# Ledger of designs, part 2: VH-VL binders against Intron-encoded DNA endonuclease ai2b (ai2b)

Target 1, 262 residues: Intron-encoded DNA endonuclease ai2b (ai2b), of Dictyostelium discoideum (Social amoeba) (o21044)
Amino acid sequence: MRIQIEKDQLGWVAGLLDSCGNIMFSKTHVSGNIEIKLKLTDYECLENMKTKYGGAVKVSRTGTRYRLNHSEGLKKLLEDINGQIRIPVRVKKVKEVCEKNNIEIKYPDKELSLDTAWLSGFFDGVGSIVINQTTLENKKQLVLTFNQKNNQILIKIQRIVGGNFYINTNTQSGKYKYALYFTSKEEILQLYEYFKKYPSRAYKNKRIGLIPQYYELQTLMTSIHDNQLQETLWKKFMIQWDYKEIDEIQSGEILKQKGVIR

## First folded at step 1 (VH-VL)

Design c8 (framework fv_teclistamab)
Fold by ESMFold2-Fast, scan of step 1:
Structure c8 (fold): chain C 262 residues (1-262), chain A 123 residues (1-123), chain B 108 residues (1-108)
Amino acid sequence: as target 1 above (262 residues)
Amino acid sequence: QLQLQESGPGLVKPSETLSLTCTVSGGSISSSSYYWGWIRQPPGKGLEWIGSIYYSGSTYYNPSLKSRVTISVDTSKNQFSLKLSSVTAADTAVYYCTRESIYDSEGYAFDIWGQGTLVTVSS
Amino acid sequence: SYVLTQPPSVSVAPGQTARITCGGNNIGSKSVHWYQQPPGQAPVVVVYDDSDRPSGIPERFSGSNSGNTATLTISRVEAGDEAVYYCQVWDSYSDHVVFGGGTKLTVL
């Protein structure tokens, strides 16, 4: 989504930078180099970065990428995120880039909280929101997750919003080792209220907006004993929830507009 | 635990069609997270990409081979296949089938490879 | 047609650092992946998206990509690192996967 990054939303930029594993702060450029890679359906997310800071958004068959090399835009971005980066490896790299740009590095002076857009940006980079089918009685479970290679930041998030840890033992496919997941209605609705104030700018914002409808439908299901009717109502909801067809159409349109395919 | 295995004739005569199949085990080919590809390596030479396919049937081909290559997917058998027509001795190579993975909302890399199968083009 | 240039060979002593370069016009604007191919085996991805490492790959492997040169760096080299290393990019405008020619790493 194209939503302007207002002054009270600057934490979103910091969270997005903290979330991506391949953010690079290169010593080969005097001003430094910032890179963010996302899936094609999140192209608009990176266009928001380009609109505010300059730089370039590249589109390929495999995804979309934002790079910022320009000194003035980079300095603006660094000042906007200064004091808000929380992942140690990125703090070290931000320090190097700040030194090259004559900016004094600042460190977070307060613990992570829901009073900033940081968690929203972090979610846009490494978060997911899915509905799982349980193995018994055709029950649905809404699951929101944050994924990371190390669990340190996830422990801090857990202290604020709750959730439970899952350790992924299959990392061959490049999947993150640790996940903080949420299945509690109370916790998910708390996160929903957070996202109302600090919106997701990724395509997954569409699913976040469907959270109230999900719980309304779940409540309605307690009054329905016809299994076929229950299945029909869930299928109607899942058409809105599972927007894969729309995602593929949008991805194809972006690729054609940028001259990547045809 | 996902594995790829190439299969097909190891000898093809000049001017005929080279046909190979890749069997996917330990996971589903019907996944929006992956493309499936073919890469070849002539003896003593480097890697050359042939093409890739998505489970929907969408394909991307090496421009140098596009007129001769067809890649198809059979989701019911969890397989994808390569056909390369009008072969010559220059098509003699080890052929690998591959998975291209999106590493958490980023570009694709060839993260899983089959063991490779040698195809010799000779009369 | 986009071309990636690698040195044909690099030699290094055990415990030292090996650096394998991949040259391409404005390659810093592309995502570079690196593959290790031991003798007689299928390739294995060791670095993806310029600098990220797949799970199971030792932290001794790292990558960088800027301007016209991408580099695979292997620290504390071991005899088991002997292999041919390939860099790879996707050229989005020609819909073409491009591999470098390969670099044979020899551990002395």
Scores: ipSAE 0.000, ipTM 0.405, lowest interface PAE 13.5, mean pLDDT 81

Design i10 (framework fv_iratumumab)
Fold by ESMFold2-Fast, scan of step 1:
Structure i10 (fold): chain C 262 residues (1-262), chain A 123 residues (1-123), chain B 107 residues (1-107)
Amino acid sequence: as target 1 above (262 residues)
Amino acid sequence: QVQLQQWGAGLLKPSETLSLTCAVYGGSFSEYYWSWIRQPPGKGLEWIGDIDHSGSTNYNPSLKSRVTISVDTSKNQFSLKLNSVTAADTAVYYCARAEVYDDSGTYVYFDYWGQGSLVTVSS
Amino acid sequence: DIQMTQSPTSLSASVGDRVTITCRASQGISSWLTWYQQKPEKAPKSLIYAASSLQSGVPSRFSGSGSGTDFTLTISSLQPEDFATYYCQQYNSFPLTFGQGTRLEIK
């Protein structure tokens, strides 16, 4: 299955590039090239980029990489993201590649909007969605997080969707030091509604789809006093939640069958 | 080489609006954060706020209700307006460019500064 | 807001001396600290970023160290042009905050 990048979803491409895209120049590619590296489970996400813009997707044991060197596809991609890139160092690279391709750069509105797919693409590059557990109290908490080295974009995200900041004091300079995290049911359900309209195209979309079931189960647990039944129900949910173990194996086998990996 | 030049009103009465403009010469405008920093006579530095090429601003909460920073990318200029001034706003005001550490856009330091503008608020 | 406190507020020294200036943050800021030098009637000049990384063109007699809440700026052998006011600045979180400054005076 492939989810095509439709015109109203072009903000997703811009968000993904802003989060983890790399724009480079070389002797053989003076007009520039774009590179995106994701986990192996996100192979089909990058194949969608290849379908729309051309370029190549390369797979290895440790991950998958999309590279766009083709001038026509690059110009189409630049046209589609123009006016939507927000991270200053990414803007610098986009301006440079636009100049080399004879394209006039455009700049986005100063505030973020939930009426675009930008946040969805950004989440696919640097977001996480996890369930924290304690063995002592058997307490579970759903957490969504955006990680960045620079906190300016996270402040803009916080203005429109809320969340709380965590500063990782044991992280060295140049690593992900800032995190905007969400633990409140109200905020997470608001983000869930956003993702319904502008879907994640990464494997994280499976966990996003489980958010309503998580809260339904959490509510149900307040009425169950049978510890064995509670444990069984959470175990069944966690099998779905830990999809990476099952689906990564299946994805690996499918990729081998298609001759993408050996 | 990159040079920042600033100008604007230097003498104000209480309740008036402070207006300063900074022009960037010899360098690219869109890749950086552009900041205003002030220094009262004989005292330390206070960050006022910053703006990027898109017009996105961050303000010091202590000044947020009175401050506006704007950008004119066609002229490579950015401006500071501070309304309802008092004697406490008397300071040398600097415009500055914020350099980024790496490709992630980590905010690190101010590498180029304007010459400074002394703003005096008195009746 | 993160408060930055420098010590001493004033220091008297002679050419050739080893000088140490300290900066303390009210919260952990990892290594996200820059040191500036400001001469009378001039704008500040950045010396060190990321607590210990020397700026291009800054003499090697300047060095920085520290992590978390406690940081130091050291001048190994003071030169005449080093008499100035020094400021630390954190960029861990907004608003950006500076220390109150340390004035280095000729003895």
Scores: ipSAE 0.000, ipTM 0.429, lowest interface PAE 13.2, mean pLDDT 81

Design i2 (framework fv_iratumumab)
Fold by ESMFold2-Fast, scan of step 1:
Structure i2 (fold): chain C 262 residues (1-262), chain A 121 residues (1-121), chain B 107 residues (1-107)
Amino acid sequence: as target 1 above (262 residues)
Amino acid sequence: QVQLQQWGAGLLKPSETLSLTCAVYGGSFSDYYWSWIRQPPGKGLEWIGDIYHSGSTNYNPSLKSRVTISVDTSKNQFSLKLNSVTAADTAVYYCARDLEYDFWSGPFDYWGQGSLVTVSS
Amino acid sequence: DIQMTQSPTSLSASVGDRVTITCRASQGISSYLTWYQQKPEKAPKSLIYAASSLQSGVPSRFSGSGSGTDFTLTISSLQPEDFATYYCQQYDSYPYTFGQGTRLEIK
C-alpha cells in the first residue's frame, strides 16, 4: 500500500516535468539543472518539490519558479522519474542530464496507462478546466483541455480517454497549435474517476472536485421552471468555481508571513 | 515534405577544418534535435553529434575534442566544424532530423543529400 | 558504448526468398532500435522503428521483431529492389551506434 502511494507521487512528478520542465546546461551548471514555472496559486506544489529534492523556490508578481541544480537531490529526482518521461524533446533532455550525472536512462512502456499518476501531473502543467457560457440557448458547458505543439502525445491520450481535437490556426509566439478537449459528460466523469485515484496537486484540483456537483446541478435544472431560481443556483455554484482571487490573496498573505515575499 | 539541404567544403588538406551547413525547409525546426552522421567509403555509419535550437549539443566521445555543432535559429540552419582533419575523416557527411514527432518513430526519419569530403595531400 | 553486431555480414538470396537478418546489442536496449536500407550512393532510408513498427510508405513484406538484446529484420518475399545494405541502430543511449551492416546480394 505505502509503496503504491510513493509510486503515485513519483508518477505525478514525472508528468509535471514532462509537461513544463526545462532542463538547462550552463558554464556554472555543466551537469545540468531543472526549472519549473507555475502560477503563484501553485506555490505549495513547488514548495513540496523543494522539501523532497532541495533546490530553491522563488516568487514574483507574475508567478513562482522552482530550480534544482546539480546535487544529490537532482540525482534523486532523476532516479524517481526514470522510466516515466514520454515527450520526445523531454526524453532527449532527461537522457542528456542522466548521462552527465552517471545515471542510465530508462524508458516507459510504449502505450499510455491510466494506472499511473503521469496524466495527472501532465494535466497540472498544460491542462485547463473551464465553464463556457454558450450564446446559443444561454447554456453552460464544462470543458477540459490538454494543449501541445505536436499532436502525437494527444493522440495517445485520446486513445485511452477519448476527446476531440481542435487545431489553432493563429499560432502566435508561445501559443499551442493542438488541443485535445472534452465536453462529453461520460468522458469527463471517466477523467474525474481517474483524478479521484491520482489527484491533481495544482489549484485545478478545486475545480476537478466540483465536477460531480456541476452535473448534479445541470440535472436538477431540468426539473426547475423558475428562471430566477435557476439563475440563483448557478450563481451560487460559480462562487465556488471562481475562488481564485481569494486563494491568491491568502497565498500572498501566507508567503509574506513566511518571509518568502515582501 | 520536410527537406534538408546541405553544402560546404568538398576537398581538404590534412590539418584543415571541415565546415558543412544544413538548412531545414517545410517543417518545425525548434521541436527536434538535428544530427550529423558520416560514412567513410565502403564502411558503416558513425553518429557525430546533435544539436537543439537552444544551442545544446551532444557529441560522440570519439570526436568530442575536434567537433563543434552550432545552430542559427533565424535561418533554420545548423553547422558542423571538425578541426585537424586527417585522411581518416574522408567520408560522406549527412545531416538528419532526430526524434520525429513521437520518440517511438525513431531517429533520422529525414536525411540531407550527403556531402563527400575528401582529405588528401 | 553499446556495440551492435549484425549477422550475417553478407547474404546471397533469390527473388521470392524469405530473408532474415539479425542484430545483437551488447546490453539491453528495450525496443529502441531502428532498421535502415541503404542503396549505393544514397542516404539510408528508415524501414522499421521501435524494433517492430513499419515506417510509412515501406512495403508490408518488411517486418521487425525482438526486444532487449536480440532483434531480427525479415523480408517475407524478396523483390529485386530489396538488394541493398541493411543497418540496425540503437537509440537507447548516447552515443548512438550502428551495426556493421549486412549486404544482401543476388544469388
Scores: ipSAE 0.000, ipTM 0.404, lowest interface PAE 15.1, mean pLDDT 81

Design i3 (framework fv_iratumumab)
Fold by ESMFold2-Fast, scan of step 1:
Structure i3 (fold): chain C 262 residues (1-262), chain A 122 residues (1-122), chain B 107 residues (1-107)
Amino acid sequence: as target 1 above (262 residues)
Amino acid sequence: QVQLQQWGAGLLKPSETLSLTCAVYGGSFSGYYWSWIRQPPGKGLEWIGDIDYSGDTNYNPSLKSRVTISVDTSKNQFSLKLNSVTAADTAVYYCARVSEYSYGDLYYFDYWGQGSLVTVSS
Amino acid sequence: DIQMTQSPTSLSASVGDRVTITCRASQDISSWLTWYQQKPEKAPKSLIYAASSLQSGVPSRFSGSGSGTDFTLTISSLQPEDFATYYCQQYNSYPLTFGQGTRLEIK
């Protein structure tokens, strides 16, 4: 039981690091330095990393950064994720930092599957969950995405959970070149069942929890003939959906007052 | 209902700059991409580019060196400028709304302007 | 760029006929294809989006099918107002590209 809970937490950490972890070396940090950048609303998520491994969490107006350069904590994190990193460029960096810390690198011995928390951690680093809508409020689409600069890992994810590729040939908007996205109710509900077993630890977990209510509301709408009532019901749902944006503003204010941000 | 109305110069000489403006009425300007498409007489459609309300642009690489799309959110208008025109730029030019802010999901042209015939004579 | 090729380039048909127009993409575009109708001297009108979803207000005699690289637009019982030029358009990748068009003419 306890062992499985810990194993799931380690899989999540591996997925998060694999998605957005940055591994660096400097004259000041010869043994290596690991950084993870997330949105301001994910401050608590990164504080939990600090609690387990040490390091520091810094918040700015544009986001939250976790940095780990302490030798003991770094070695513990490397041991925890060893054998679970899958993206080639990150495997290379993990190998380098393991060598600097006298740790023998291990590679995954099984294909990517839904039996680990890796995909949950990966989603927390580079995933999004949004409702695409027009000002007419009669055309709504729930969309989950995984974004990457390289499509290799996304192809492996697609083989397991489905989804469709979008290639952004213009990256001027700061978007990743490749996205694997989900609009199908069947595929999204399958992902929802996965996240019930291996929860997201980011703020977006609240939106994941609203997926069943979204589809219940869509079904209900087919029985309602009153356009004003339909608009009112969607507006009430969207207040729950957008609650994180209000929290983000408030979190920024609170963190600034506590001296966490300037 | 949403209505797009466009205007601008119709007759140009080679080397001049084409300038067209599109105004949006009856709907929200924000939350959408706004596009320019052209059609040479008797030929098919060619996408020129798009812009969102914040000024982020995407351009067809074949035209990128000559084209600029800009937005004036205070007037709910967006404009096309195409430099160094030649006879090959003779076409009917359309402004259009991209269906919704979708990042690759729902991206089609749901409302169109009336079209502007631009003739480049030498 | 993704090249879109329509077949046929033109066809003649009679009112009541079943008409089929095909569109082929030079690479996989999943379902990210829209069909447009253009009448003489008018702007195009979207008929079908996401390869098979009928636009609101478009008659049910229009239908779309296909995925990947091969797509079909079908008009099950041709009406006089359907004589027009039809275009497919992919939105899988920038730049957005259209087919060359299919002109549907009265026989």
Scores: ipSAE 0.000, ipTM 0.377, lowest interface PAE 18.5, mean pLDDT 81

Design i4 (framework fv_iratumumab)
Fold by ESMFold2-Fast, scan of step 1:
Formats: sequence, C-alpha cells, structure tokens
Structure i4 (fold): chain C 262 residues (1-262), chain A 122 residues (1-122), chain B 107 residues (1-107)
Amino acid sequence: as target 1 above (262 residues)
Amino acid sequence: QVQLQQWGAGLLKPSETLSLTCAVYGGSFSGYYWSWIRQPPGKGLEWIGDISHSGSTNYNPSLKSRVTISVDTSKNQFSLKLNSVTAADTAVYYCARGRYTVESGSYLFDYWGQGSLVTVSS
Amino acid sequence: DIQMTQSPTSLSASVGDRVTITCRASQGISSWLTWYQQKPEKAPKSLIYAASSLQSGVPSRFSGSGSGTDFTLTISSLQPEDFATYYCQQYDSYPLTFGQGTRLEIK
C-alpha cells in the first residue's frame, strides 16, 4: 500500500528527528530550523530529505549535515511528523517551532509499538550494532544498544522488545546516561524481523542484514574442530561486517564529488 | 564463567606512566562498568575509575588530572594509564566488573582480575 | 565525596563467635552499600549488596542490615575460613568509596 509506504517513511523521519534532530532559533532563522548530522556514507539519505523538503546538505571530512530553514519545506516536514515525536526535550522544541509556524502540535495517540517505523529511525540516530569478542574461548557476542540521557523512552522500548539496562555516569558533569542493550538471540531476531518490515536507512542496515548469517555461523562453529577453518570462516564474515575499506572509498568519492577535497 | 586477566608494567620510576591492561573472557562486554581499583600495601581499597563499552568514563577526582581509562571492544579489553607516578602510587591494581541493575538499584563488583603489583621507586 | 568509616579497625575472635562490623557513611546513602571479604594476597569477594541482600554462593551465616548512614555486617558462628579483612563500599554517588577495612583475626 502506497499510503502505508508513506506512513512508514514519515514514521522513520520522526524517529530520526527524535534521536538526533536539532531545532534551533536565531536572528536568521526566527521561525526555526532543523539540523540532522549523519555519517558521510549516509549522504544519500539526507539528499532524499532535501529533495522532499528543500534545505541544504553539506559534506565535510567529519560527516554529512542536513539543514532545513526554508519556511514552506519546514512547515511540510512539521505537518508530516506531527503527532509522532516522543522524546520530551524534542517534543518541547517541536512545540516551539510549530507555534512559530502557526501549526497546532499533536501528540502520539498510541503507545510506542513495533507497528511503526519510529524505532527504526530512532535506531539510525542513536543505535549501535557491534560484535564483541573473547580470545581464550573463541566466543563472540552480538550486541544491539540504544543510548539516551533519560531512561523514559528506553523503558518503553524495553516493555516492547526486552533488553537490559546499564548506567553510564560522567563524574566531571554529574550527568547520567542510560543504555538499553540486547544480547539475547531471541530478542535480537525479533528486532531483525522488525527491521525487515521497517528498514534502517543508514549504513547500519548492512550489519542488520548480517544478523541471520551471524547466528548460522555461531551454530556451525560448535561442529567445527579445526581452529584454522573456524578462523577462516570468521575472517570472511568479519570482512562483510567491518566494511572499513568500502566506507573509506565511498567517503573519499563523496568528498571529491562535493569539492571538499582535491 | 567470566574471567578477568590483567597484565602490564610492575616497576616504575617517579614521573613515568603506569600502563595496565585487562582482558575479559567468557562473558558479555556490554552492559557493565569496567573498573580499576587499587590497594597500597597494608592499606584499603581506592576506586580509580570505570569505563563502559561505549567509552564513557568516570574518574576519581583525586586522580582525574593523571588518569585515562580506554576500551578496545574488538578485543574485550580495557586499559589504565596513570601519568606522573610517585611513590604514593605504589599499590596492587585490580580490574573489576561493575554490575548495576536499575530495577533493584544494586551495584557490585562481581568479578575481579588477579591484581598487578606496581612499585614506584627510584 | 562520601566518607565511609568502619568500626572496629581490627578485632580478634574465636571460631563459633558472633561477630559484628559496622560501617558509617558521612551522608545518607539509602541502602546503596556492598560488603566485601578479602583474604591475604587475593582480590576482594562480594558478600552482600543493597545493604542486606546475600550474594549467591555466600554462606547464610553472613547477613547485612542498615539504611541511611549506619550499616552492620554480622557473621553468626564464625568459621576458620572467615578470618579476613572486610570492606564496605557505597554506590550512592561518584566517586565510589570504600571503608578503611576491618581486619578479623584469630584470637
């Protein structure tokens, strides 16, 4: 369904904005402007935002940035994501920018669920997916994590998918940061099914797509007694997982095409 | 079964940098505060600092200007560097896993490394 | 920083004795306190967390009580393997702080 596809796209945009969107006001942007910063290899994702809403995409050696300060495009984006923003500090900023643009703010009418693309966009902004290693036992562990300054949204995510908490504390600032992490095969595969329906639009999607292969390989390793064969199979998998050379090549090409280097 | 194994320099001269590494085997690296704790000979325990898998650090203010804790998630290792050592830094240094459970409000060091004696003398 | 003060700094006891060790925080820490046992030349071992919860695998003769600023570790019917140094540790706020230790010696 086209209507459903559009709803999914807007839910993803809302989740991304909720996770890493910055809403600012200045002398040149009295009605507000929206900024999103992503990895350089995600440049095309932000160009798609520019195509739909206007604004500008800039690239630098440190990443790519989308800024929307055009009044018509800003109003269009606000109308599209209205009713889908969930993080209290971002709700406050969206309310302010809506008021300056004569738009009545709406709040989510349903509790967070896996039937929206919001969590996918949220993951693309603040999520991580990594493989931790052990050396003596040749064991690996797949971990998905969401990081936040406040645990309210993470508690809601935990209610839906599970996961476990830990607290990161900064002694210099006295600030608490929370993390919700997933190490259970059952929970990670449930998240994988979610991402099949509502795909990540960031480069992280490459790792998400490798989750089934990871567990297949982990199971296969219990039947292999040849250490060299085990090492070879994990090396082949990790080439796909790490994708370092591809990131470097793509980043270099984008920088050249945009005139940042040369 | 989780095991922490540590290694690094044992004998240092004043002004040198202390460097120790701790490797984690048999368990998850994510979801914990990976900690360094020291004990001068015949004295009590002093918490130095901790680091999460994401690299977020907390340091004891008394050591903050001299201490750096870093993490290598690809190797399940975390490391301590302490600059400008003096005789007062002579101690057994332990790495430990801090486990915090939000629901119960509990925090404990449930696994410890074997300890590394660091002696600072001229 | 929260100061943790243990009392006594050392005590002598006999097998079968009931032993109590106290720990006082310089400010309220609710129940956010862990007790550790340390034998000579070994790393500490956790005994009790959240002031009164017994760590799995620890004998039931160990118990903890208290909240706020005053805490007690009790060993009923002391055994030979219990001669060690005991530490309290608060986790109410950073930096994490330990008491100075109580050395339990055979009489």
Scores: ipSAE 0.000, ipTM 0.370, lowest interface PAE 22.1, mean pLDDT 81

Design i5 (framework fv_iratumumab)
Fold by ESMFold2-Fast, scan of step 1:
Structure i5 (fold): chain C 262 residues (1-262), chain A 123 residues (1-123), chain B 107 residues (1-107)
Amino acid sequence: as target 1 above (262 residues)
Amino acid sequence: QVQLQQWGAGLLKPSETLSLTCAVYGGSFSDYYWSWIRQPPGKGLEWIGDIDHSGSTNYNPSLKSRVTISVDTSKNQFSLKLNSVTAADTAVYYCAREIDYYGSGEPYGMDVWGQGSLVTVSS
Amino acid sequence: DIQMTQSPTSLSASVGDRVTITCRASQGISSWLTWYQQKPEKAPKSLIYAASSLQSGVPSRFSGSGSGTDFTLTISSLQPEDFATYYCQQYDSYPLTFGQGTRLEIK
């Protein structure tokens, strides 16, 4: 239904803002402004934000950024995400910007739910999906990860989807100290079903779409005894998996052609 | 690494204006809120207000009519002015970094504090 | 304003003791709570943020728990340097408010 589809879109926006949104105030924008920074391959994702709320999308050496300084669009965005922000530091900032825009802040339910697109948006901001070489049997391992400076939200995510914690022994403030990671086929396929219902809107969606193929290939490898054939099949899969690097180069050239970057 | 140094008025008479300045060394100024907290002798901590890089302020309502916090971004400094002081304003005044990361993360509270300034209001 | 109430207001303990200090908020503050330690004539030192996360460089004998309105700070095995005044502080709503403090003294 249409109402559900619209709510899913708003949940994704809330998750993305919660994961990597910056809320700032300036002398020229006393009511506040919002900034989101993503990789260059996610330019179109931020252009969609601009289409809905106004603001501007810019590109740099290090990626792409969306800034919303438009008062009317900011109020619309705040109304759309109200009641869905969960990270305490972001809740505090949203509360402040709501007060400056005469909006009463609302809070989400204590427990996180998989019946929203929030986790998908959150993943697009701080998630990763990679294939690593294992140390035990020299085999490939698919790993999906959520990274955070504090473990509070990761504990809530773990309660509903599983996963294991990795704690960086580097305790310097301002860096990602905690990671919730997934290596289990069962858990990753359950997350894949979640992403089918609430899709990633970032370039990571291309890798998420390759999860079934990864496990199909892994199963096929158990019946293949020819090392050359195994190597060739993995190489072909990895070309699809690493296509984001080619897309980044191509996106850069297209943006130069359109005059967006130099 | 990051260090806060404060200076300003020590002894005031009733009705005068309290003025204190805090300078930030060795760290980013523009990504944090900067707070003033006071502690009357033998009592607990009272939050006065905070300010960010852009000059956006939040004040304790009990002091709002008398307090002004300002920022000088060119010097990485922020200052407190409290008008019409009385004996009740006698306290040690602290500046502090309010660590509240823009982007992912959770608040860490006030993690770096100045040395404190004793302000005595006496006739 | 959110009122923060600490219990007890003072506590006497011996080195090696397990000490628990409580803090209650007059309304729900989720996990928006920081714990501070203050020694005489010194600025407060942040110990725990987000109710349960240990600050870098703080000994592991310190821990925090709770959410909503009820919070606790625990010192599992008290050391001589831990005798100080402890404060909780809510970060949910302006104005920011502190508890009245808990003085931890040698028994």
Scores: ipSAE 0.000, ipTM 0.396, lowest interface PAE 14.2, mean pLDDT 81

Design i6 (framework fv_iratumumab)
Fold by ESMFold2-Fast, scan of step 1:
Structure i6 (fold): chain C 262 residues (1-262), chain A 120 residues (1-120), chain B 107 residues (1-107)
Amino acid sequence: as target 1 above (262 residues)
Amino acid sequence: QVQLQQWGAGLLKPSETLSLTCAVYGGSFSGYFWSWIRQPPGKGLEWIGDIYHSGSTNYNPSLKSRVTISVDTSKNQFSLKLNSVTAADTAVYYCARGLRDSSWYAFDIWGQGSLVTVSS
Amino acid sequence: DIQMTQSPTSLSASVGDRVTITCRASQGISRYLTWYQQKPEKAPKSLIYAASSLQSGVPSRFSGSGSGTDFTLTISSLQPEDFATYYCQQYNSYPWTFGQGTRLEIK
C-alpha cells in the first residue's frame, strides 16, 4: 500500500531494513547500495521507497525488489534511519555504509518501544497474520506472527507486546527456526492500536484493519445457535479476509498491463 | 528497592481452588512479566505462568486448564488461581518479576514464597 | 517443551576448589540461559544471564559459558557461602523450563 513516509514514520523504513534489507558493496557501487525484496503484492510498498529516495523497483519470479544505488538518495535514507537499526548484523553493515558516505553512525538511545514505527516496518518484512480453523466445531483462531532465524530480537519484542514462542526444528519446511506468535485478543487489539498510529504499508494492512470485525463476529457467534447462519457469516467474513489471494492475482495482472512485468 | 509481598491460602483440601496474591512496591508495575513459579518440597522449580500489565497471560501447558492469573493495575497486584488441586500441587509458590531487557530474561526479584499444602 | 538436564545432580567440594556444573538443552537455545543460586528456605537469586553475563553484585569467581545446547557454570575458587543448589533456566521459548538442579555440598 502507497502511504507517504512522513517524518514521524521514519522508523518504518528502519524496521523494514532490519527485517529484510541487504546492504552491498561492489566495484560499481563502492559507497554501497541497499536492496529490499518483498512479495509481488507489496510492489506499491516499494514504490513508496522509490518516491522518497529514488532507486528502482523491479519485479521477478520470486516477488518484487527495490534497489537504491543513487548516492544522494542513499545518503538521505541513511540519515533517516540513523540511530534506529537494531539487528547486530545490520548495525555492522549500516556502520560500514555510513563510513563510506561520510556519515557518523548513531545507535539507538532507547530500548525498543511502541512509540516508533520500527515494529510496523519489521512486521511488514517478516510478519504474518492468519486465521486458522480449529478441529473443534466452527472455531476460528486469529494468529499474528513474527518469524526469525535468530530469536534475540523476538525476545525484545515479546517484552514489549507479549506473545508466545514457537520453535520450528524442521528446516526442510522452508520456515524460520523461531516464531513469536499472538493469539490473545487483548494483545492483538493492543497491536491493532499500535498499527493505527504506525500503519503497515504491506498487504497485511488490509487484514490488520479487519481485526475489530473479527472479534465482533466471534462475540456475535455466542448468541447464534443456527449452524447454517454461523457458516454463512464466517464465509462472508473470509471472503474479505482472503482478499490477499485475489490481490496477488490482480497485482500480477495489473503489473503486466503496466509493462512492469512481462 | 522494588519488593514483592505475597499472601493467600496455605492449607487446602483436594478439589479446592488455590488463591494467592502478590503486591509490587517501590517500582513500576508496567513493562514487566509478573510470574508465578512453584517448587514442590525437595524438588526443582516449575514455571506456572506470567501476566503483562495489559492482562495478557502465558501459561505452562501442563497447568493451562486449571490456572488463571489476573492483574489489578490500580493496586499494583497480580493473583494466581489454581483450580481442582491435588496432593501434587503441594509446593512453595513464588511470585517473581520477569525482567525485560534487550538481550536477556531473568527473574530478578522474588516474593518471600508461600507454602501451600494440599491434604485431606 | 524444552527439557533442561543438569549434571551432576550433586557434588561435594572443598573451599578453594574449582567447580563446574553443566546444563544441557534438548534443543538449541542460542545463549538464552540464566543461572540461579538457591540457598535453603530462600527464593532463588539470579547469577548469570545470556549464558555468560555476570549479574550486577555477583562475585567474579562465578562465570558461565556455552551456546546452543551445552552450557557450563564455573566457580573458580569455592567460598563457604557458595554451598547451595544451582539451577539453569532457558528463556528461548515458552514455557520457561528449569533444570532439575545441582546440589553443591561440603566435602
Scores: ipSAE 0.000, ipTM 0.402, lowest interface PAE 17.7, mean pLDDT 82

